# VHH binders against Mechanosensory abnormality protein 6 (mec-6): the designs that were tried, part 14

Target 1, 343 residues: Mechanosensory abnormality protein 6 (mec-6), of Caenorhabditis elegans (o01811)
Amino acid sequence: DLNKRVYNHTPGPCRVLTDNYKGTAGMTYVESQKRVYITLGYGRAHDLKTKTGIAFYKTNRTDGRSQQEMYDLIEMTINWNGYEYKKEFIPTGIDSYSSSNGRVLLYVINAHPNHQCIHFFQIVESSKLNHRKAICDPSFSSLQDIAVVGPDRLFVTNMAAFGRGWAQILEFSLQTGQGAVYYYDGSKLSTAASSLIAPTGIGYDAKRRILYVGSMIRESIFAYKVAKDTTLELLYEMMLLTSPIGVFVESKTGDIWIAAHPVIHESAWHYTHPENQNIHSPSQILRIRIQEEGNSWVTTEPYANDGATISASSSVVFTDEQMLIGSSFGRLLHCDLTHSYIT

## First folded at step 4 (VHH)

Design s20 (framework vhh_8emy_2)
Fold by ESMFold2-Fast, scan of step 4:
Parts: sequence; structure tokens; C-alpha cells
Structure s20 (fold): chain B 343 residues (1-343), chain A 121 residues (1-121)
Amino acid sequence: as target 1 above (343 residues)
Amino acid sequence: QVQLQESGGGLVQPGSSLRLSCAASGFTFSSYWMHWVRQAPGKGPEWVSSISSDSSYTNYATSVKGRFSISRDNPSKTLYLQMNSLRPEDSAVYYCARETYSSGYYAFDIRGQGTQVTVSS
């Protein structure tokens, strides 16, 4: 059935955190600060009139804020430190590194059509980012998401060798597999995995040393063991029957949270007209628990929506019985997860 | 085969300066965050300072901030710690450490016997 239908449901009470359309394509959770950092504006960046940036949302509900202040986003000030930036900043994928000594580093994909780069920031003071450097490799044609494995060491997904146009459509239609996972070691970029079909979201489980890579076209997640030398060994592939876009790993449990597009042709059409506020595409969040060392897994669906509340969910973060959902087309959703204590 | 060799320690008077060096071999030095860690007699190891692979980021323990400066020279594979305004409480064995990943946690890979710094009259 070409027309997969979604049944709207929530895991508990949900609130839309922004009344204005701002893209919220990427999120990273910094546990030491009780903050989620969110990239803003991507879905409307095709029209350069849209403001872009980075904001944070506080997950600690006990910090004494008013009810209104509790649900507000706080925009970060970026100090570019003399970096001459003449291109628009179109932030999408984001990940963070927190050290035991309290430093927090952010890594952000700039999805500029002609100059795809990864920007390296340091968080200073409460609401300021200092720009440290950027990597802008010619192989960066269609960067999607980042998984940080250490300070200035990261994996990044590149969805297609042909970044746009008919050649990318042909590549996806023929499933020729020109996507890759690159690894940056702090100095040099290398190819960690190749011949992938439309790799998207990527997440790293540091406790279990497993890297999860989504494939939009295969409708699956690949699980790789990360060796001490950072080489990848494929462990297994999990079929989802939906297109994964964002991946979040819950460190304590190892549970994998997926932001997915359940009806890929509707989200694909939406991506051709991201400025059109009248287009809605479905959203879906999955939670996966791996069992029997990867031989089996249990999938639950905490959230699904027809697109009216939030279209084309692109990112998810879960912490302290709270779920945040972002989208390249705007709106940020906050849900409290309700649980049963009976029996 | 990873090797780290510290040098530059000695006996100095309070208020003096010393520069410690760490010569690295057996790995791609320019790819790793590097740290200085110290251990005083009868105490556990104390983290002192860190530097990113490309020197764009540095961090310091509160006890040494404003007095110590960390740097590196990737071509020579050497890490440095410039220590100014030394105090008796800075007396310790100083180790350089490669940041490594082990058992799901980032840790300090300390390989050598360190270099002894003694601040006393």
C-alpha cells in the first residue's frame, strides 16, 4: 500500500513549544547542563529571509522558572572569532562532546548547497558559542548527521555522492549505494563505511561501543561495532518498515530512538517545497530495545501524527521521561511520557 | 606501541617557572587530545590541563588557571606545560596523558614514570 496511514497518538501530554515556524532539524542532549541544543531555521533556509541559528531548551523542570519560561527556547549568541563567513549559516545535524572536566563542545553541519561544512564550537558562559574551526571537504555533498566519539573526533553521514538533482533521484531509484560514513580523527578525514544507500541519522552508544546508522531508502538501521582504532565492523541490520531520519541513543538503557518519515513520498514532496506552510507530511517516533546481543529487538511507537501537529519528524531526544521532537519544517514538540504502575 | 616521555622537572623555589615537555611516539599525535595529570605523595591523581588535537581549545584546573599554559607542536610530536608562579602545593610527579576510549568512557592513558617537580626552599 503506497498510502501508509498513521493513527494520531501521544505517549502522554504534549505541547508545541514554538508558535512561529522555525526549522528544528537537529538536536543534541547535554546531560551535565540538562539542556537540549537545537538547530533552527533549516526548512525555510531556501528563502534567505528566514533567521537561522542555535538555541537550547532546558529539560530541568525544577529550576524555578515560570510555566511560560519553562517551555521557552533560549537563542545562543555565536562568536565567529574572526572567521570570515560570507555564506548563510544553515545548521542541520548537531552533536556534542561533554568531558569529565566540564567542557562542552558542539559540532554542527552547515548544509549550505555549495559549501557543506562541519563547524566546531565551544560553549562559553551560559548562552555563547565560540567558533573554533570548520572542516569543508570536497567529498561533503549531502551531509546529514554527526555522531561524536571524542573531542574533535566524529563520524558523519553523507547521504549521496550526487548531492541534488536528477542524478541523486537516479541513484536512489536504482539503489546503487553511493552514500558513506566519514570519520574525522581531529586532523584527517577518512571513509569509515561506503556503498551505503541513503544514510541519514547516526548515533553512538559510548557505553556499548556501537554506532547506529539509519538508511532512509532501505528503511533500516545498521549497527556497527566501533573498534579502539575506530574501524567499523557491521554487526546487524534492523528493518523498520519506515524511513529513519534522526537517531538518538539513550545511554543508560541502550534504547534507540528514531525520528522517522512513515510515508516517504509525502515527505519527499514536502522537501521540494519547504517554504509552503500548507504542506503537511506524517511524523513517527520509534523506540527500539535490542535483545539477544542484536539477534532480536522490540519496537514501540510512542508518537505518531498525520503532519498537522508536526510534519516530517527529523530529530528526537529522550531524557527523564520527557521526549522532544524536531522537524526540518518547523515546530518543536515536548511530550511527557506517562507510565503505568499497576500490577 | 605507544610511548610518552616526560621531562623538564626539577627542584625550584616558590615563585619560579618551569617548562615540562612530553615526547610522543608510536601513534598519530596530531589526532589526539592531550592532558597533563599530576600526583602528589599520598594523594590521588589530579587533572591539570588539556589541549585539543589542533590547539584550538585548552582547559585548566581551577588550582592552576592563570599560572599554567598548555601547548603542543604536532610536527615534533611534543606536548608542553609552561608553569609560572610555582607554589609548594604544585609539588608532584607530572604525567602527560593521551585521551583514550575504554569501556565506554574517555580516560587518560598514562604510560611513563612522569617528571618530578619539587617547589621548596
Scores: ipSAE 0.000, ipTM 0.163, lowest interface PAE 20.4, mean pLDDT 79

Design s21 (framework vhh_8emy_2)
Fold by ESMFold2-Fast, scan of step 4:
Structure s21 (fold): chain B 343 residues (1-343), chain A 122 residues (1-122)
Amino acid sequence: as target 1 above (343 residues)
Amino acid sequence: QVQLQESGGGLVQPGSSLRLSCAASGFTFSSYWMHWVRQAPGKGPEWVSSISSDSSYTNYATSVKGRFSISRDNPSKTLYLQMNSLRPEDSAVYYCARETFSSGDYWAFDIRGQGTQVTVSS
């Protein structure tokens, strides 16, 4: 939908943590460490000669750091552990798994135009990742996001048959259902859902066993029940009237947080000119609460911006009355939520 | 090749403290995450605590959090578990474990030693 409007507002005081990164497209929260892990660099960052990588942001501000240091991102060093990989690492979608034995694994989409993979990393030191394996399947044409359901089991969205460019724009314009959700069981990749129109963000509610999948073009979220054999049973489709890009499920409440592009035409133009710092596209964060009966929901909008503060919001994390917002075009926004706005 | 030797267990009263030690050899101790795992009679193994190679991260099972403290000394290649406010349900054989990968998993517990018996009398 064209000609949508957004009114600037925040849920409380917000701070821009950094604008020296060209992208902060993916985020995952590790509660046991009080850390948010963030992918750095844009999907085409190699064309801009931008350094890519993974960093973390500490959500516990009382860990002995100075107040100035409390808001810094700390970059991870990667030990590829003998894996034969070229230097072009373009991380985008990311998720994590915290085991009962205290181990934390990160799962990262490498959105290289001609060679898309999902890399498995183990967090070993305070700022060090050890590479464990990679899945590089020919069907990976436009990977967007990961929902981990076990240490070697995950769902992943593939948005389109074509990667970014004019062919993908034509594909979306014709609304062909070439998108899919793939499932990896530790050994093989299978198709969990097919014929989807531009699936993007994906999030898993482990307590309720529900998988949420965003559709950018349909402007909706699909809710699937995950069966014991990992097959997906569609429960319902929630219409948003905006394009979902990132999905985050709050573990305690089951609330669904969505990073969205409210004016898809403007964000599409921005994606074709990512190097132009004068282009701004709107950002929007939604929060959805499923009601007791499970057949209705309440949607609120804690954050919206015309793009001047942060353009084309792509990821969101909520923890401890704090909200972090990332974007494919850079900047990381940290907002403290006040009770006067949250209803 | 890899050797892990646990010690420090014993018979104690409820509310007492014990410090367990694990002496490691045959591998680069400072490069591995280390774990404590316990097994009570007739029960499966239960993960107790973990520590990163540089001690920047420690994790505890909910049943022991606030009572147990894991630490390591990389120069002496020794892992420790300080156990405070011991309860009868803490009675088990305690094993030191080096982290490794197994088929189908991203981590496994490489348990090499005989373990050390901890008995908390009623």
Scores: ipSAE 0.017, ipTM 0.452, lowest interface PAE 8.0, mean pLDDT 81

Design s22 (framework vhh_8emy_2)
Fold by ESMFold2-Fast, scan of step 4:
Structure s22 (fold): chain B 343 residues (1-343), chain A 121 residues (1-121)
Amino acid sequence: as target 1 above (343 residues)
Amino acid sequence: QVQLQESGGGLVQPGSSLRLSCAASGFTFSSYWMHWVRQAPGKGPEWVSSISSDSSYTNYATSVKGRFSISRDNPSKTLYLQMNSLRPEDSAVYYCARETYSEGYWGMDVRGQGTQVTVSS
């Protein structure tokens, strides 16, 4: 583990995108708009002077944008509709629902240390969010990621019993199994899975009705069949030999993209010193194709870096032979795929 | 058994108002998004309006925005559509629909016979 080293490589040309915020912890892809929505400013959880928000990045290269505009992030303006705690917004996990009638809904984790909530937004016009409601349950101690399964229907991972800080770090270092997956059905919250060890990224394959849940400490992905009543049946566990943090499911293929921390003790150090932009933790992106009903899979590694280009990769989106990589500690990386890494 | 029963339609003059109702049974109404869809003679179905399970979100087709208002009463399991400033082109059979998940996507489940709205002088 201490001698674990990463061989730097990229799947094609990569560009580090410049943004005015330190964190790019969560991303969601809205195919109908050709946009990736990105949560900004995770560093605010440790320094309330850090600017926070939500922005989008356009993936459609044929829309007539200038070269400069092609790689720019565009900030969303938020109408909080009188919501009391809007100034304590620390967005991390995000997912979306889009319908054929052009409706796009965003669901965003607010990782504020004292008030962890999931905020429900409606996209209005092209760059505005209207706040609709928030769900703030006392059980929300360490929310990580969201998988939307329908309008106002979502699974969410809660990593640990302790909120933020040393107690939480010790909890998952000791593998106590106090993590959970919650389900919200539009009116009430319930526990969909319990006694999990450090659940992190979560992604839903709507076509196959499979929910994928990463376990940072087990270094694995759990695959659950989602029944019609939304109960979960464990199908299999895929061992990765790396710590999954973010999960993205490619809708067309069912391929699973994972943003991972290959050297977990270095990323854990970064989480205790999030304001220090000179700390570099390795980053790794995996692409997995499931075979034989989960009895086998093919794993490729399109990207790996020692942390100098992007530290502790936390999120990934793949679309149209383009890959975006985000991190809780800053930078957003855009790569073009020039090679096929899975057939 | 899922049932949706629309009512409140009728013959009205242009500029009039009507309030449509949809009585739901056989499912947990308070957990589902609900929609209004209409079908005019010789045309395919047209989506009119949507409302979230808790009423925190509403949306409208461009053709009815500013004139129609969707609402719901979860205790009585009833969906409403308040239609103001009615025009002849609003003449259609109006259906309520439950948003449901089937075969890998979310869609609209239309089960009732609809309620006829005719706007004519």
Scores: ipSAE 0.049, ipTM 0.565, lowest interface PAE 7.5, mean pLDDT 81

Design t03 (from d05 with Y57W; framework vhh_8emy_2)
Fold by ESMFold2-Fast, scan of step 4:
Structure t03 (fold): chain B 343 residues (1-343), chain A 124 residues (1-124)
Amino acid sequence: as target 1 above (343 residues)
Amino acid sequence: QVQLQESGGGLVQPGSSLRLSCAASGFTFSSYWMHWVRQAPGKGPEWVSSISSDSSWTNYATSVKGRFSISRDNPSKTLYLQMNSLRPEDSAVYYCARETYSSGSEDYYGMDVRGQGTQVTVSS
């Protein structure tokens, strides 16, 4: 669908929270804290000059902050606890675990072009992370996203055998199905699903025990039932007619929010020239509600943009009638939702 | 040698207040989340409240929210629980606990419950 067109629209008033970072690629929502944690600076993977790190945005608006301060990001300080790594920290995919006693763990993909790891952090103070460990498996060639299912237990998507560039584009063109979902049980990594075509965003519905995995090339979402032993049973595949990149599951409703690239060839071109500020690629956010029995769904599109406001949307979080949209190329967008648009 | 010693319990009437204290030693108190846990006769342990190492975050069980207040003094290595509007159902032995964690465990966050606790009895 080389001739796909995007009509710009928003679900309510929107604002740009930051444009100082070349990349706001991943987000996770911690309801107990009323915070969204955001990974910053993915552009450094392409040698673009940017600072990298993790920041949070506070979603609670009744907290004594001035109107100007309500939209500020607060950067986290990282204590690496003596962990040595020979590559820079380039954070992308992120997810969290909240314990019943209020403790929060963060899991973050470090997307160095030739060496990828998942870093395990503990939130110890309001703006401080302690590093606990890292896993750097030789199979990690193109990590995309994390879905946490318990303390130190997570699923992670690996998109392709080649990590980036023309080799990855060729791999996708041939559709060889070299993508996978790995599962980490706290000590050992295993393969939960294999032979996948470009798996990207991943999200877990803990209440319903369903794992959603996006496929960029198939333009679909796979829904798996997660068994007690963490094995995956495919329930169905939802065709989107757009390339899913980020997946967020709203715990209260089970609604699936998707950050998508509606014109994949434009996004692919942009990824080969990330330094060129004159290149824009479209952004699209979908909201999906699965009907009873799980055999049908309703899709709405609360946001779409031609790329001028935000290019290549890669992550989305929805909470408290607020939507945040992140991108691998920069800008973090905040929109207020005036009504529910899904039935 | 990690040690936690609770104090401040007693017999009070419904509607009264008590302040519990926990004196910590043998570890870097300022680096750990701390918890209060209670156990009533014939019942399992119930988590009551938690506080972060820098006091920036506090959490409470639904049954005590709005009535109890957790605090800490890192220089004196002491944890506190201020209990207001006490009810008969708050009667229990109260324990302070240091956070424990183990990467790779299904029970990632545990609590080191130490000492004999402090008995709180709310009755007329």
Scores: ipSAE 0.120, ipTM 0.551, lowest interface PAE 5.0, mean pLDDT 82

Design t11 (from s06 with S50N S56E N59Y; framework vhh_8emy_2)
Fold by ESMFold2-Fast, scan of step 4:
Structure t11 (fold): chain B 343 residues (1-343), chain A 121 residues (1-121)
Amino acid sequence: as target 1 above (343 residues)
Amino acid sequence: QVQLQESGGGLVQPGSSLRLSCAASGFTFSSYWMHWVRQAPGKGPEWVSNISSDSEYTYYATSVKGRFSISRDNPSKTLYLQMNSLRPEDSAVYYCARETFSSGYYGMDVRGQGTQVTVSS
């Protein structure tokens, strides 16, 4: 609660990849390309002058890039294909689908306060996205994150019935279960899980067919078995003692990486004053390894910070002994994971 | 007026190599992903390989990975498929195809006439 303390530590050397954007809230890893795609500019929800977009970071450090170029972000050019969206593009949650024929599809939440949509893109060239379609369902009041399970098939979290203001504060204070997980099958949206308390990050383990859903207020992760008909069966709930915001599943190991807000009231207050550079809210990354039987798990904390380096961690990706941490307030962080015996 | 013209097929023995070519005309070749697909007698078409407009990405069917190599020369508007260690099961008519984006989905909208590859003793 109010007495929670954060002890700063890193898993190895860390560096800030960018200070130029207000918001690096969402990330997705495309293994076939050795790239992490990052949504930029969530801060535009609070400041309409903030630039928005999508960029990528190359995780392959042996491709002949100079040391200076190794940590550069490359911005994507978006071809909207004549699509007329009613509001500004404020990207946050993002996930991807890679087909065996090399096609990469991106699914991006547009978190505009008054009109939320999910935009469907395809990567057509090394730095170019083509817009394919959007879904803008009236039930989209507070979209948080996407878990893709197939081409144009995805789960999405909706945190609360009220998207902001006193109504949402009352909803959270009373812990009424107004949150949901929706499922889109390529044509129709349905409710996959309901009566959830503040669902946030969501991640899908395709190899094990398990969907992980974070609950900010319960301070836990729900694990669901995904049936062939895409119905969800609750397997268990893992208590974290911290508020999960972003969820990433490592495909090779099944390890669950969580970007968390360890002191949720400080993060909530920071969200009311996003332009104030003197406000810091803590960041925390957890790594969970489930034993083969699923009867127990081990939680480690590779990273924690009081907010001075990166505030309110919102997303995490781990690959090739590298960790990227994103935040709704900006500052994309890159850390190398190093064994203590060789440091 | 979009046209694709394949060439380079023939009769070869198992273990041999062939290089197929596809000459493109009537469109901006350098702006499109390109594909190779094949069709054996009595079977449906099988996707073989594709290449991005800038050659940064190449992908292969598992049946040909490690044996076939796709490439392109944008100045000459030509697509290539280098086929090594050919097997009898590689016998098919090979078509090059242009990728298209329509109604939110990717497809191949134009194929050439095809070039016959026969691997037999």
Scores: ipSAE 0.005, ipTM 0.375, lowest interface PAE 10.8, mean pLDDT 81

Design u01 (from d05, 18 letters changed; framework vhh_7nfr_2)
Fold by ESMFold2-Fast, scan of step 4:
Structure u01 (fold): chain B 343 residues (1-343), chain A 124 residues (1-124)
Amino acid sequence: as target 1 above (343 residues)
Amino acid sequence: QVQLQESGGGLVQPGGSLRLSCAASGFTFSSYWMSWVRQAPGEGREWVSSISSDSSYTYYADSVKGRFTIARDNVKNTLYLLMDSLKSDDTAVYYCARETYSSGSEDYYGMDVWGQGTQVTVSS
């Protein structure tokens, strides 16, 4: 990792949408609303004014808005519906389910160190969320990301037996394989896959019924076939020369978009000192297209940066001509693609 | 004591119109999304339409889009379904339903409080 270098490039013009040093660790795209929902739960602001929550970004612009207004994030108001909330809300991983009747459900990881839960929300108004329920299992030690497969049915990655800190770093150094993928069926939690080494991003291709799980330490993506009973069959492991953190599956094409840390040693240091805005770790976005019959794939790199523009990219969403990149350490980047060949 | 009560059903000829009403009681109506779901004789339940708590969002099944209009009056605690250009295929018992936190099926998503239903018969 120490000898890796990044060549800075973009797929078109890019803008930094937020520079208030709040984490943008998770994103989910709701096509029916033309919105990306973004978690604002990590990143200790250098200004000491950290706000946690969920915001959305509009992918279709309205005529008559100023350039600044076109690139603004709009924060959601959360109605907890009398749920007794005693812990700080630190939202990180997020995914959504859009029903055939237009309903949108959001599933959000609350990555509080002492009490990790997944909160279930419903979008009820343009900028309001209603809390529906939470699952807070004792096995939730280091939740990373969610892949929704149906209403209140989801896979979730648990990266390690220990939460963030030196015990987790030692666990990764020893490569003991304490990570897992859990499955929630709307009522019960079960283990879908176990003995995994640092599973991170997770994404689901509903058309092909394939679940993709990133492994940070192995520098790979595991592809599982999801059976009708939701059991997982490992199909193959795609080796990368980089550490995958976030996974996004484009619904139209089945393309797999990966937010990656090409120099994991530097990003690991940043995770131990998230409040230090002077630490810059390289960012990288990969796009993988699985070829016909799934026996090969093509990988491209539409974006890479040395960390100065965005440090340690953690999430990515792609919608037609637009790409959004988030980071657990702050900043949200919007890039317009100038050439259709990469769409 | 949470209840939904439908009314306005009846017999109508093809091409006719009906207005269904649903009176809500026992809960804060203005805080909930509301839906209409129908069940034809011998068939399963089919989602028809939904409306957000403030009416900012409305959704319709493709089979009724352009013919039906969902509306609500939060002061009167009443949900409406305005049905135009009725077809024989619209013959069903129509249920008013409140959206909730249960997972439900995708077609009638997450509904926990149901009315007793009102019969709509499109003859000929």
Scores: ipSAE 0.005, ipTM 0.309, lowest interface PAE 10.8, mean pLDDT 79

Design u02 (from d05, 20 letters changed; framework vhh_8fcz_2)
Fold by ESMFold2-Fast, scan of step 4:
Structure u02 (fold): chain B 343 residues (1-343), chain A 124 residues (1-124)
Amino acid sequence: as target 1 above (343 residues)
Amino acid sequence: QVQLVESGGGLVQPGGSLRLSCAASGFTFSSYWMNWVRQPPGKGLEWVSGISSDSSYTTYADSVEGRFTIIRDNDKKMVYLQMTSLKTEDTAVYYCARETYSSGSEDYYGMDVEGQGTQVTVSS
């Protein structure tokens, strides 16, 4: 229902982290480093003077940093290795691969209207990225999010065949579904799922081999079983009554965390006027727990806000009783969970 | 069925060189990262080197960086380890390992060591 509203609440104490960018649209957690990597400056899609980049945030609290240093973002230096389109970098969706041999690889969507690509980086030293390659396929028209399943192997969502701006994408998706999930196997791109209605967030549960794909317009999450040959089998569709944008799977529990737009027409309006600081669109985080029988689920709402604290939540990460929330309109929110539930 | 066959080991003097080879079959070789791992006498497995599916990226353990070079040939389905300036502590059985995709546990996401290995002995 488009006329729904939110009631403000938090799962514990929260603080807004400051940055020099308009946008914190994508996040990925690297457990071996105790770091969350964050894409910055998505607002550059509307203002080419907006700074863009990638930063990290440390989740460990016992390493002797001052209180202010503990909550600072550290910007990554990017070595582009001569890449000719580096000036057209508008990062949004991001995911990572960590191997037992100590490598950490980052995969980042470039949301530039004329250069929709997936960039492959390696983390070198503490604050440096080396650019390895980019995949720029003609089928990439509206890339949203990435789910990494192995080294240089990933699923990616493409929201619409011609989808620029929220109102246009919404209109098109109501008439026909031209969204897809693509799969890259390290050498070739293939279509893993097609004829989808506005697919957005995507997350992978490696332990259970389940891929979760959000549908913004259907207000649901599709759960697919991933076969050993990477073909997808639809298991079920979970109705949310809200528009999912970002998906994060908690590795320990299999819980599905969703960053959502509970009033989609308000976030669509905000995207047409990103410079107007008087516009606020609501934010909502859901946590879905699949029951032991595997045939039912429980949805809880750890966080909701009218948009004044953070507008249009687009990404979420949960680790070590800490929750981070990102948005295409800026601000990074850090919440400590004061009430842990026994699973 | 995944199959990896290592070869090229032998006895060398300190400061010498060897080239190890690994022949792969039973999977889409060009889609996987490949690694070399080793097992010194009386010790566990240790990772040595890795190479991306398209050779755009290589990585090395600190103990071998600058001395070893990993190379792959996707047309021949081969991965190689060129070893120079060999030291007595390089003595080990060397295994070729495919980067694995987890089949149901995040704890087992890593490398499949499926070959018999090739013995490298560095002594005078």
Scores: ipSAE 0.013, ipTM 0.461, lowest interface PAE 7.6, mean pLDDT 80

Design u03 (from d05, 21 letters changed; framework vhh_3k1k_2)
Fold by ESMFold2-Fast, scan of step 4:
Parts: sequence; C-alpha cells; structure tokens
Structure u03 (fold): chain B 343 residues (1-343), chain A 124 residues (1-124)
Amino acid sequence: as target 1 above (343 residues)
Amino acid sequence: QVQLVESGGALVQPGGSLRLSCAASGFTFSSYWMRWYRQAPGKEREWVAGISSDSSYTSYEDSVKGRFTISRDDARNTVYLQMNSLKPEDTAVYYCARETYSSGSEDYYGMDVWGQGTQVTVSS
C-alpha cells in the first residue's frame, strides 16, 4: 500500500552494535550460554566478496565487562572437519538445539543461489563450530528459516519453486502456492505442508507444540499443531496487515515476535539493489500474545523505523528485557525494553 | 498395548562388557527415535544415548562416548545398547524410552513411553 506510513518509535534506548557487517539475517538464542548467535553477510552475498560468518552476542551484562566490551560481537571459527566444501558459505536462517548435557547444536541455511544446503554444527570450546553434516536436497530452491524440534530434527521453509529472477516474480504474481514446509527427521526429508504462498519465518513453541509459519504475500501467520508423528494440523491463520519475514517464539511467555516489512514494494525494490547504501526500506517488530483459547490475540508494535536506522528488519530475538533486530542489508540493533507492550 | 521391555542387566566387573536390549510392542517401532537413560541411587535420571528412526544419527552423553554404542533392529522391534570398558560409575538402572516429539531437550519430558528398567551393577 502506497499510503502506508511508518511512525518511528522504540521500546526503550537503542544502539547499533555493528555497522561494518553486510547483513545480519538470522539469529538464534541459546539460553544455557546466555548467547545470541547471528549469521553475517547475507544481503550483499551475491557480490561474493562480502565476508560471511557466524558470531555471537552475550546477553548477560553483569559479568564485569566494560561498557564498550559488553556490546561486542565475537566471531566463531568454523572447523569444516574435512567436509568437501565447493560452494561459498552464505549463512542466513539459523536455529539451535540445547541438550541437557550442555551440548549445543546449530543448524544453518547456506543460501547459495544455485545450491542451497542446511549445515549441521556443534559448538565446541568457547568460539568454535565443528561441522557435522549437511543436507542438500534438489527441492531446496529458496530456503528461508529453520525451526528445530529436537537433535537433528527440524522444519524448514522453502519460499518458492523458483529461487529468483523473473520466474519467481511470475510465480508470486500468479499466486500459484509453490511454497512448502519440509521436515527432516534426522535421516529423510519429507513435505510437512505444501501449496503455501511465500512462506518465510518459522518458529516452534515446544511447550504448546505449535509451529508458526509466516506468509510474506498473504501478510499472515499460520499456526499448526504438531502431532506426535510430526504431521501438521492447521489451527488458525492470523492476519497481520504487514509482511512477516522472521519469527521468534519467546520461551518464557509463549509470545510470538515478528520481524516484518510493513511496505513490501519498498523492501522488494531494495532487494533488487542491495549494494546501494542510499536505499532505505522500513522496519517493524510486532509482539503477539495468543489468548488461551486461540480465538483471539493481542498485537503490539514495540519498534518501527522508516529504514534510516535499520532497513527491512529480517530477524528478532527477545530475552532478559533486551531486543535484538537483524537485517539482510546490515546493521544489528540492540534495544532495552523499559516498558511492557503486552497486557 | 504400547510397551517397552528392557533386558540384559547384570553384575559385571570393571572393564567388562554388557549388551542391553529393549523390545518394543504395540506401535510402529521404525517411525520413532529411541533413547537410553540411566538412574543411579540418589541421583536424577540422565540421558545416555539416542538413535534416530532410520539409524542415520546416533548421540551419546560425553562420559559414555567411545565406550557405548546404540543400535536398532527394526525387523525385531528392538533397540540395543552395547556397553564396553564398564566403570563403577556406570552402575545404574537403565531405561529404554520412546520419543514422540521434541521438548527442546534430551530430558525426561520429551519421552512418552518408558520401560520398567534393567539393573546394571559394575563391581568386583
């Protein structure tokens, strides 16, 4: 909508943690470590000279670090463990699994234009990732996001049958519903949901066994009950009046946090010119609380920006009254929440 | 009736080996992840090993890695735990469990069917 306006506001004091990274598209929170892991370098990866990687931010600010040090990102060293790596690493969607024995597993989408895979890592030592395996399926044309449901068991969104270009534009224009949610059971990939229109962010509520899947073009979130055999039953569709891109489920409350593009034609144009630093597209973060019976929900907007501070918000994490916002086009934003925006 | 029955628990000497079996009935065994847990007297039940529905993935608690091997025989609806180089600290009741969905943890919560347990004692 050409008449949509964004009113700039924040939930408390905000700061930019990085301005030198070329994309911060995905994030996952590991509570046992008090760390948010962030994928770096996505939005400009097509130029192939952009440094990419994975870093973490420490959420605890009471460990005696200086003011300057507490906002630093620490880059991970990747040990590919003899994996035959013939494609560039373009990390985007990321999720994690924490075991009761303290082991942490990371699952990362490699969004290479012609060959997409999901890489499986284990965190070892303080800042090292050991590569364990990869899955590279011919159906992986436009992977967006991962929701981990157990060790090496995950749902993943595939946005469109065509990965980019005029064919994908035509696919979206015709609303043919070629998007899917795939499920990996540790061995085999299967289709958990099909005929979806541009599925994007995905998040799993383990306590309630509900999988939330965003649809960019429908401007909605689908809620699925995950059965014991991992089949999906559609419960309801929540209309947002904005395009969801990233989904985060808050473990403490069950609240759904959404990174959204409120003016989708502006972000779509930005994606065609990602190298142009003068282009800004709006950012919006929503927080949704489902009423107990699922018949209604309360939506609040803790953050919105015209794109000058952060363009096209792609991911969000909320923990310990702190909010992190990532974007495919760069910058990582940190905000302290000084007021409750959910009643 | 959905059921898991463990067997193979015994008294063994330190450095010895033992193989535990868990026989499943009343469900499609090949569709489920299977796990082994153990509980020593006065301690919490802890995860030991896990195996995916198709055996492509196995996982182990750090203190047993390299000594224990989990495997399954879907034709016999049985999961096994081969225990080598046994130590006194491995003394526990060993439980077989079926995982139907992830709770986000390898803990007790994600398991919906448990066996009765089989006692393993490592002592001279």
Scores: ipSAE 0.000, ipTM 0.149, lowest interface PAE 17.0, mean pLDDT 79

